# Designs tried in a protein design chat: VH-VL binders against Protein BCP1 (BCP1). Part 33

Target 1, 247 residues: Protein BCP1 (BCP1), of Saccharomyces cerevisiae (q06338)
Amino acid sequence: ENEEEQNGEEEIVNIDFDFFGGNPEVDFHALKNLLRQLFGPQESTRIQLSSLADLILGSPTTTIKTDGKESDPYCFLSFVDFKANHLSDYVKYLQKVDMRLSTFFKTMIDSGNKNCALVLSERLINMPPEVVPPLYKITLEDVATALGDDKHYDFYIIVTRKYEVNFDTDDDTDSGKRNKNKDERSKKRVKADEVDYFHEEDRFFEKYAKIHFESEAKKGVISSYMILDHEGLVKSIDELETEISTW
Below, E stands for the ipSAE of ESMFold2; O stands for the ipSAE of OpenDDE; V2 stands for 0.75 times the mean of E and O plus 0.25 times the DockQ between their complexes.

## First folded at step 18 (VH-VL; framework fv_cixutumumab)

Design y6 (from q6 with heavy chain N59E; at its last look DockQ between E and O 0.72; V2 from the best seeds 0.83)
Fold by ESMFold2, look of step 18:
Structure y6 (fold): chain C 247 residues (1-247), chain A 123 residues (1-123), chain B 108 residues (1-108)
Amino acid sequence: as target 1 above (247 residues)
Amino acid sequence: EVQLVQSGAEVKKPGSSVKVSCKASGGTFSNYAISWVRQAPGQGLEWMGVIIPIFGIAEYAQKFQGRVTITADKSTSTAYMELSSLRSEDTAVYYCAREETKGYDSGSYMDVWGKGTTVTVSS
Amino acid sequence: SSELTQDPAVSVALGQTVRITCQGDSLRSYYATWYQQKPGQAPILVIYGENRRPSGIPDRFSGSSSGNTASLTITGAQAEDEADYYCKSRDSSGYHLVFGGGTKLTVL
């Protein structure tokens, strides 16, 4: 359906995308694999992915599957409560990254006034960004039910990744086309710093993020960390949906 | 690239308060974390606390809880540290510094420092 | 008291190698960062992320860690390296910062 619009003029593939809640009896290993993809080979070694997958399965979570309820998900979104899980391995990972995260977390721990969600989302490359707006809307409804009285989190911690365009396109510097004019290519190495998104929604999250910082690139992958408030999250998803309608 | 400009020297009486400013130039101040560090004459560096300006939230070293207040004004890109109930042992140079990261492997580090503000507490 | 312990002073002959140490239990979990301070000046960062140098810091400066100990090494010490050196890390809670007591390096 929307996959056809995303893939352009290629042969049509008739696949139905079905939305389900997380299934602890089925989804554990697939979620671990999606988390390994989300964090990449370096960061995934710093996080206990089994523990995080268990947290996801105990949280408001939506999966997308194509072969029925018992099949592996191609996509997921989860909102993991911070305060209930502030001693988790994942929070320990986050607090080590940056003082802005650790100070923010300490404030949440010390106060009963506000809370945040740890947001985790990943999808296989064949999943179009068109699934993202309904994915968030459905899962935020589940959050409202879990918190009661149509409540929502005050803040959202989003961890994602970007990639370097030039690192991804060639393995060496001796490409004949890129080395045709060493002086011209040397002066135009600005292209070597170009980055792009794995997740189209991140363009909008960055626009509204209260805090956004990134790692140095490692093997062409840049980790990206964001804190959004609720208004910013909702605006991001609404603007993404509007942008999609023009594709 | 980023610079932190601090307010001038202060002379204060015991029991009073002092408010030191730290104005950032360059970068995106709302995205910063700013630490305050002091150094008494002939002594080492002592961390006092940190602020995240966009949220206006701060965390303080236990020693200064109840006496220090760290704030920020995003419209002027300025952080402030106010220390109350001053004592002679609060005589020190007070620095602001930006906390930064390059990811998990870098940890947090203070990459940019102000020149310091000398506060002298005497009767 | 400080959770990070440094020797108060060390000396090195011009052109020789010196190691400045920083000890604390939190260093098992958190990186040490190192700052150089010359008299009358603000500190400057010389080592972060265990062994990374900011732009402008000579490659004679390096860092290492093992267990609860972090070290700053200067190979081929020069006269301008004479300064106070501070390590910094997280405290045991992970939410506060702490500096070592500082080490005065004298280049002979």
Scores: ipSAE 0.848, ipTM 0.929, lowest interface PAE 0.7, mean pLDDT 88
Fold by OpenDDE, look of step 18:
Structure y6 (fold): chain C 247 residues (1-247), chain A 123 residues (1-123), chain B 108 residues (1-108)
Amino acid sequence: as target 1 above (247 residues)
Amino acid sequence: EVQLVQSGAEVKKPGSSVKVSCKASGGTFSNYAISWVRQAPGQGLEWMGVIIPIFGIAEYAQKFQGRVTITADKSTSTAYMELSSLRSEDTAVYYCAREETKGYDSGSYMDVWGKGTTVTVSS
Amino acid sequence: SSELTQDPAVSVALGQTVRITCQGDSLRSYYATWYQQKPGQAPILVIYGENRRPSGIPDRFSGSSSGNTASLTITGAQAEDEADYYCKSRDSSGYHLVFGGGTKLTVL
């Protein structure tokens, strides 16, 4: 149980966070909404979110709720088995994103000796990072149970997002004058110092990632893709936990 | 700026093997995918295979399966392409290229190329 | 294996517009990339994605796609644009790359 005190001006509301396994009967709609948030408006159109939600709810998944087990989750983490779902719409999407992922998938299918989890995680804005280490630990335990013999995955593919700190959202004014000259400014390589993380854990995942690549920024959002081994994932979570303890 | 430097020209006999090297400089080799492409005289470009050096995993074109081996040495940032059972038809310029991406809407593209290695197979 | 087809040769008058087309079933699912190659040189990336230009490529180069086709357009052809042009994409499996046969562009 993590208590986040939201200092509103007048009333301290204590929010209790409870961890639950994924519930296909309760979590489906909320999960789809979180997936839309994770992938954003453009990428969401390229993925069958309903099928992905079903896939997630059929996989080791942990959710965080604040109003009991029958409420909508505010956070989820899922490890989807790649080999079992290699024909899924989501895997096809990832294959199209990058040749490295495609090659990696092909190798996983052919070798048969290594396994890979597709990691999906999202949370509502203002969820504290403190919930993340327990979230991963609980879910990894569920995975070990599911795989049997305390086994774990060899590799993890993480899809996440970054954002541009000074992205002026105001240009959504519909005024029709396509000034031609704005297209050249968008190609400015966003300096690394102008990019930040939606999720603090991603700082540590990147540190231990075997492969990391990013998309171009679209409307201030950058898609980020990582491949980690098991050791790297564990170290990432441990370091995050340590960092949190200093806060 | 990332550069790919290839080994020098080779002259080989039929039935022998050739190994071409491609050294990367100016970037993080561990995140790269390296493709090999050949071009016979007066012919088009032909993709041979790709390697992800950090994992040492490679995928090959069906035409070359069993005859081509692509490897990488991370310590030296060097990719290798070995072609065995050489034939006269294998006479070509062989290129290494970096395969890159900028997300779903960019696809994959070869943005950096080596200068090519000429391999001549003659009796 | 999914094949990409190109016209072997096209010509354009100086300052005119030319379109080079690539056709293949895999283009329905994957983007095409375009490469320029001059004699004795390595290929150079000129277009990727829907219509993306690398740094250093002139704005007269543009890309488009429709159905099972991708096209490279040169608007206002220059003498220096005389070269071979190759399209590239993934095959139908998505695991392999495939090149078109190339198009020789002559500037008249």
Scores: ipSAE 0.891, ipTM 0.947, lowest interface PAE 0.6, mean pLDDT 91
ESMFold2 (binder alone), look of step 18: mean pLDDT 89; pTM 0.931

## First folded at step 19 (VH-VL; framework fv_cixutumumab)

Design aa1 (from q6 with light chain R53K; at its last fold request DockQ between E and O 0.66; V2 from the best seeds 0.82)
Fold by OpenDDE, look of step 20:
Structure aa1 (fold): chain C 247 residues (1-247), chain A 123 residues (1-123), chain B 108 residues (1-108)
Amino acid sequence: as target 1 above (247 residues)
Amino acid sequence: EVQLVQSGAEVKKPGSSVKVSCKASGGTFSNYAISWVRQAPGQGLEWMGVIIPIFGIANYAQKFQGRVTITADKSTSTAYMELSSLRSEDTAVYYCAREETKGYDSGSYMDVWGKGTTVTVSS
Amino acid sequence: SSELTQDPAVSVALGQTVRITCQGDSLRSYYATWYQQKPGQAPILVIYGENRKPSGIPDRFSGSSSGNTASLTITGAQAEDEADYYCKSRDSSGYHLVFGGGTKLTVL
C-alpha cells in the first residue's frame, strides 16, 4: 500500500494585521471577551468586566484587526491611568490581591509626582508575538500624546497569566464507578509542573520587573502580577523585538 | 527557607528614638513586603506599617504617622523601623513580618515572622 | 479605622470543638487571617483566605466567614492549642492592616 504522502500543501493564509485605536462603538463586546480570556473564569467573576472595558476604551488603547476598522479586534493593549481611575472596580480588585499593590497604590495617591499605568493586553490564540513590539510602541506614542509633552508613565502594572504544562484536564470524567478500594493513592508529588507563558513578552517583563508575584495555579492557570518602571518596560520590548528578529 | 533576623533588645529614654533592624535571609528580598507589628506587655498585636523594599515606599498606620519611619536597604536585605519621641507606652516587642499572597483567594498574609525585638522605654 | 473585635477569652475541653470569632465591617470585603501566639513566641500563621492552611498546621484548624464575621474553628482541641489567637484583616480603606484584640484560648 503506497502511502501516497498527501503533501498537504499547507495553504499559507496571508493575514494582514491592521492597528486601530480603541472604538467604544465597535470594540466593547470583543474587548469583554478578551478580558474574560485574560482573567479566566474565576477572576472574571471578581471584576466588573463591562466597567473595565469602558475604562480601557476611554484610555489610550491600540487594537489589531484583520477585517477593517468595523470588525472585532483580535488583540488589544491599553494603558489605563491609575490616578484617574483609582476608585475603579478594577483597582479595588488589584488592591485586594496583595499588600504590595495596595501599598504601591497608596503611595501613588499620596505622592503626586509619580504616575502609573494599569496595563491590560490580550490576544486571540495564534496571534503572532511579532505584533507585540509595534503594539507597545504605537500605544506608548498615544500615551505620550495624551499626557502631553512626550511624557510617559513612571510605572506600569501588568496583569497576565501563565499555565501549567501537562495539566490533565481529565478529572471531570468522574463517572460513577465508586469502586471501594481505598488503595493508598500515593500522593503523587505533583512534580513541579513546568510552567509556561501564554504570552512570550511576559518572559521579558518578568526579567525587568521590580515586583513580580503569582497566584497559585487554578485549573492549570496562574495569575501573574508585575510592576515595571518605564526603563524596564522599554528594555523588555526591545529585547523581545531582538529575539523575534532571530526567528 | 526565608528567615527574618531582628536586632537585639533596646533600652531607651523617653523622648529618644529607637531603630530596629530586620534582615531577610534565604530568599529574594526585592519582591517582599515587610510589615512591622508591635505588642505591648500583656496586650494584643498592633500593626505599625509596611514597606516595599525595592521601591523604598512605606505606608503607616495612622496612629504612628509622623513618628515612625520604615526604610530598607536592598544591598543588605534589611528593613528598618525607627520610632521617635519614645514614651513609656512604646515599651513593647516589635516584630517584622513578610507579607505574601497566593492570589485573590488567599489575600495577603504574614507567613514569616522575626523573633521580635524588645524595646523598653524607661526614665 | 475599621476595628476587628474578638472575645477576650474562651475555653474548650480537651478533644472538643471551639470556634473563635472575629467581627468587623471590613471582613465583608477582605479575608481574615489567623495567627496563633504562645507566650514568649512570635505569632504563627494558622489560617489564611477562606480556609487555607500553611504547611505544618494541623487539619483540626479550619477557617470560615459569614457576612462581617470570620471564624477560626479547632475541631478536637489539643493541649498544645492553648494560646492567643488573633485575626487580621484590612481596614475599610484597604490600605492598612488591623488586628483583632486577640482571644485567649484555654484548654481544660
Scores: ipSAE 0.901, ipTM 0.952, lowest interface PAE 0.5, mean pLDDT 92
Fold by ESMFold2, fold request of step 21:
Structure aa1 (fold): chain C 247 residues (1-247), chain A 123 residues (1-123), chain B 108 residues (1-108)
Amino acid sequence: as target 1 above (247 residues)
Amino acid sequence: EVQLVQSGAEVKKPGSSVKVSCKASGGTFSNYAISWVRQAPGQGLEWMGVIIPIFGIANYAQKFQGRVTITADKSTSTAYMELSSLRSEDTAVYYCAREETKGYDSGSYMDVWGKGTTVTVSS
Amino acid sequence: SSELTQDPAVSVALGQTVRITCQGDSLRSYYATWYQQKPGQAPILVIYGENRKPSGIPDRFSGSSSGNTASLTITGAQAEDEADYYCKSRDSSGYHLVFGGGTKLTVL
């Protein structure tokens, strides 16, 4: 049964978030822009984003779009195989950041039975964190299919970012006036270096990370690097899903 | 805040082994990377290898592969370097150092050093 | 080491500027870090990244790089700067560390 669209009455506009695989014919430039946002203005200059976008489009990848498969994605998640891509620009970037990453990668290269995925995920600010649990679950199923026999990676390398939060400042130089109503003094606040998350899931990834380290802040942006094992990744997503249910 | 305290001097005979300890105080030892660096008398610094304590994995300089074993005990926040089949040219001061980063623009650097452990290999 | 080459010795007159160099192909891809070592002491970090200083390192110390060469410059050398200086970087594989042979700085 076909239904006609109503005409002449107030119409409620609906926006659907649809999940798709990566589309090499469509998604390349949007993925580059999302990657630029993910890494921030300084770190993104250290990575060949076109090369990384190509790796993403050749890997298990899920995108979220609002206007069908030909539109630009608002969100993506990808699992890029480390061993197959250990000579890539992105791995070279990671090696330069920290000795823990380069030592871990050397061990993976030398291992006959262990491998890791390079995890990349970003979304536009209007994408709710509620999309994250199904995004990971769908994409991990795609990983299992790609690896065969319901396999998964042993470890996951997650790179993300945090930001420094500004507070209102109360100036205590006001010519000596003081309010004594209810015997309460004016509380002075100064700017503090409080740090908060762009991605709610990162709170849970940090809880289960085996290795977690951060860059210094640059223009309020902090790069965050994590290594999780598979159990930690799954627990992080399950706990996020439970937390979301309380919102 | 973070300090690396090394074990005391050792005198060893050729053909034996030595195990030097490096105990971390302050910080989160499991999150560290610990390098070992030696210096023979009158000579320069020589990197031997690195360990990531949380995984217990190590990477060794090729010169020492097969003779050196670097381990960690997370419960005591202690890294160890064991060098086997000692020769007189292994007489050196052995340092541990923490590898650290502030991101891509800093790269890796050794920010905290132990005071060194003198190992003398003598007949 | 052959992978990172330093002159074994350099002299500078008190108050003058000196440059200590470190050469190696891997420096095209990886930062050099610089360490000062005085007799009987552990090394200390002097320069990391291209030109970053830990707290407590005097302003007279600076770093630079070009091509396969990294340099440590001391502007206005002081008597206490007399020490051995080592550069460190990655080897050609990127997975191992190497030190240069060291440069003994003598302040005249």
Scores: ipSAE 0.844, ipTM 0.926, lowest interface PAE 0.8, mean pLDDT 88
ESMFold2, look of step 19: ipSAE 0.837; ipTM 0.922
ESMFold2 (binder alone), look of step 19: mean pLDDT 89; pTM 0.933
OpenDDE, look of step 19: ipSAE 0.882; ipTM 0.943
ESMFold2, look of step 20: ipSAE 0.842; ipTM 0.927
ESMFold2 (binder alone), look of step 20: mean pLDDT 89; pTM 0.932
ESMFold2, fold request of step 21: ipSAE 0.839, 0.837; ipTM 0.924, 0.924
ESMFold2 (binder alone), fold request of step 21: mean pLDDT 89, 89, 89; pTM 0.932, 0.935, 0.932
OpenDDE, fold request of step 21: ipSAE 0.859, 0.890, 0.899; ipTM 0.935, 0.948, 0.950

Design aa2 (from q6 with light chain R53L; at its last look DockQ between E and O 0.62; V2 from the best seeds 0.81)
Fold by OpenDDE, look of step 19:
Structure aa2 (fold): chain C 247 residues (1-247), chain A 123 residues (1-123), chain B 108 residues (1-108)
Amino acid sequence: as target 1 above (247 residues)
Amino acid sequence: EVQLVQSGAEVKKPGSSVKVSCKASGGTFSNYAISWVRQAPGQGLEWMGVIIPIFGIANYAQKFQGRVTITADKSTSTAYMELSSLRSEDTAVYYCAREETKGYDSGSYMDVWGKGTTVTVSS
Amino acid sequence: SSELTQDPAVSVALGQTVRITCQGDSLRSYYATWYQQKPGQAPILVIYGENRLPSGIPDRFSGSSSGNTASLTITGAQAEDEADYYCKSRDSSGYHLVFGGGTKLTVL
């Protein structure tokens, strides 16, 4: 049987990414799926994802689609106003995560002088990071429009994830020599637990974060929480864009 | 290892104010939340308030609202608790503690404590 | 303000098991943390979350929760476990911290 090497012409599928505003009628289910991905299986059970999706779709939100405006988004970015939604299930969840967030929220409510946006973003794994700078720029423009007078938020709360990279040093040193003596040298697998980012932009956000804290790793996933000021957010995006240009 | 070093004992008159300091060493002060807790002689622990030093924002227990001020100096990694209009009932050991978290499942917890500062209010 | 209540005193025989309970409505929504305090010393964290053991704390200490209650259990009490134990949680608003009244544990 002549295995005809079907030279499968790798059909380079040119995928065009289009940016759209959030559409409550179209994006709701896909958004919930992305939220499940963002928070993971455990945290997702602690959040009313439907209510959060509604909150997102009622806020300045940009989506990225590949099959037109009526298709499911592969990416979203949303800026949810904290003060307007301080009683939301999502805020209650965040309040429970850490006293720093709780204290921050309390102060924001009491002082009234500063504004904070809850930032939620997620994308499919195959989405290139190149879409992130324009995604933030577009959405920030929408935020400025929504706030009026080219205003921006003072602070941003970002929730994201990291993962642990188990470097199985498979020292496959295949050195051939047969010698039998099974000395069980307990190869102390120095499990160098290296932490990496799901999203490249998080490296920059973390760099400019005023506060950054992380959860313990659960099943190799670490929840990451950051508070940035506006300057920090802008710098993060600019540096990301610069780095991308070098790829 | 993170340590919290508090200022020394204070003796104050009724109606005066006291300011206790808490200096952090061995870590990144900017990421901390610092709580203040007091304990009157023979009594339990009482939470007074918490500060996020990086923002200089504090939240207080209702009982102490308007009478306590918690501040922080990031440059010296020092938190301060000032209590005004002192009364005999304010005689206590005052503790600073780091409030930390390891995610939703851990909640918030005080893992590092100062040794305490004794404040005596006597006529 | 959501209060946490504890029994003021409990006793346990050496090597036996004792449970210290904290009760409050806020415990339905927030975890309790537990602190040990010996005379003349600052409190020490002994349990956080549902049942998380800090480094340096013996594994004879454990935590549990049910409804509006949280409990600290010492399995195989030692003489050195004689101390005051405090539960801590958030109030009903979630913005403030509250301590229980403390429980004095005597080891017999």
Scores: ipSAE 0.881, ipTM 0.943, lowest interface PAE 0.6, mean pLDDT 91
Fold by ESMFold2, look of step 19:
Structure aa2 (fold): chain C 247 residues (1-247), chain A 123 residues (1-123), chain B 108 residues (1-108)
Amino acid sequence: as target 1 above (247 residues)
Amino acid sequence: EVQLVQSGAEVKKPGSSVKVSCKASGGTFSNYAISWVRQAPGQGLEWMGVIIPIFGIANYAQKFQGRVTITADKSTSTAYMELSSLRSEDTAVYYCAREETKGYDSGSYMDVWGKGTTVTVSS
Amino acid sequence: SSELTQDPAVSVALGQTVRITCQGDSLRSYYATWYQQKPGQAPILVIYGENRLPSGIPDRFSGSSSGNTASLTITGAQAEDEADYYCKSRDSSGYHLVFGGGTKLTVL
C-alpha cells in the first residue's frame, strides 16, 4: 500500500550529492547511454556518440554517482570547448541542422577573443531537477580553473529535447485527400497540442536564449537548440534555484 | 505569417555604394537568419551572405568579402545590405530571404523571400 | 565552375515526367533545396530536405538524392511548371551557401 509512497519519500539521492569529475577509466559507456537518452533514438544515430563521450571526458565535466568514484554516473554536465573541437563530428552535426548555428560557429572560429562551449547534460529519470543548480555551479568553477584567471565562455550552445502531448489521436486515422500534408492538416485539426519539458531547466534557458529553434516533432519528440550568453546562463540557473525553493 | 518588405529601386553611378533594406513583419526578428541573394539580368541566383540579427553577426560569400556589409536594426526589424565600390556588373535584383529549419532531416532552407530590389549601376 | 552543376535547359511534353539534376561533391554531406522562379518574380521554395514539400506545392513535385547528385522530379508536368529551377546547398566548408546555375524548364 505505502511501499511505493515510502520509496517515493526516499530522498537519499536528492540529498546525497556525490559529485565527481569525469573519469575516463569508468564513465565512457555510461556517458554514451546518457547521450543516447538525451538525443533520443533518431538523433542519436546521427551523432557519433563514442566520439562525443570522449570529448566530454576531456572537458570540464561533473558527474553524480551514488556508489563512489568507480560507479556509473546517473547524471552529468559538460562544457566542451568549441574552438578546440570545431572539426568534431558533433559540430558537423550541429552545422547541418541550421544556418544560424553554422554562421555563429564561423564567427567564433574567426574571432580572436570570443569562444563558446558546447553544453551537454542528461540525467536518469530518478535524478530530480534539484541537482541542476549545484551541478552548474561546480562545473562552471571547473571551467574557470581550466580557462584560467576565473574566465568563462562567452556563449553556450545547448541541445536538449521536449515532448509533444497530443490530446486527440484520431487525426492519424482521419483520411484526407493529401496524406503528405499531414503536418499542415494536423496543425488545423489538433488545436490543443501541448509541449512539455524533459529538463525543467530548459524553461529558463528558453527565457534567456538569444537564439532558440526546434525540430519538427518525430514520434512525439522535439529537438531543441539554443544559444545563450553567459549572463543568460547564470540568470537561468539562479531563477531555477529560486523556483525549486518553492517546491 | 512572416513577410519581408524591401526598399525601392535605385540607380547608382560606378564607384558609389547602395544600401538595400529588408523589413520583417511577423515572427520574432531577433531569432531570424536573413540571407541576401542577387540576380543579374538574365543570370542565375547568387548568394551574398547571411546575418543573425540578435548578434549582428554576418557571414559573407568569398566573392563579396570586403565589398558587402550586412547589418540589422532590431528596433525596426530591418536587415540591410550595403554594397560598395559599385561596378556595372553589380546591376541586379537583390533579394532578402529568411533561413529556417525543421531539424537535421530538413537542414536549412529559404522559406520566405522579399520581392527584390532592382539596383542599376550606370554612368 | 560553380560547385553545383545543373543543365541550363530541359524540355518536357505536357503531362510527361521530367527530372532536373544538380551535381556537386558537397551534396554527399548536405541536402539540396530547390527553388522555382517565374519571370519577374521572387523564387519560391519547392523542395527541402530529401523530399519534403512546403505547403501549397503540388505533390507532382518530388526530390531525391544519391551520391553527389540531387534531382527534382515533376510527374505529369503542367504548363504552369514552366520556370527556372535552382538547387542550393552548402559549399565544402559547410559555412557558405551556393546555388546551381539554374535549369530552364520548358513545357511543350
Scores: ipSAE 0.860, ipTM 0.932, lowest interface PAE 0.7, mean pLDDT 88
ESMFold2 (binder alone), look of step 19: mean pLDDT 89; pTM 0.933

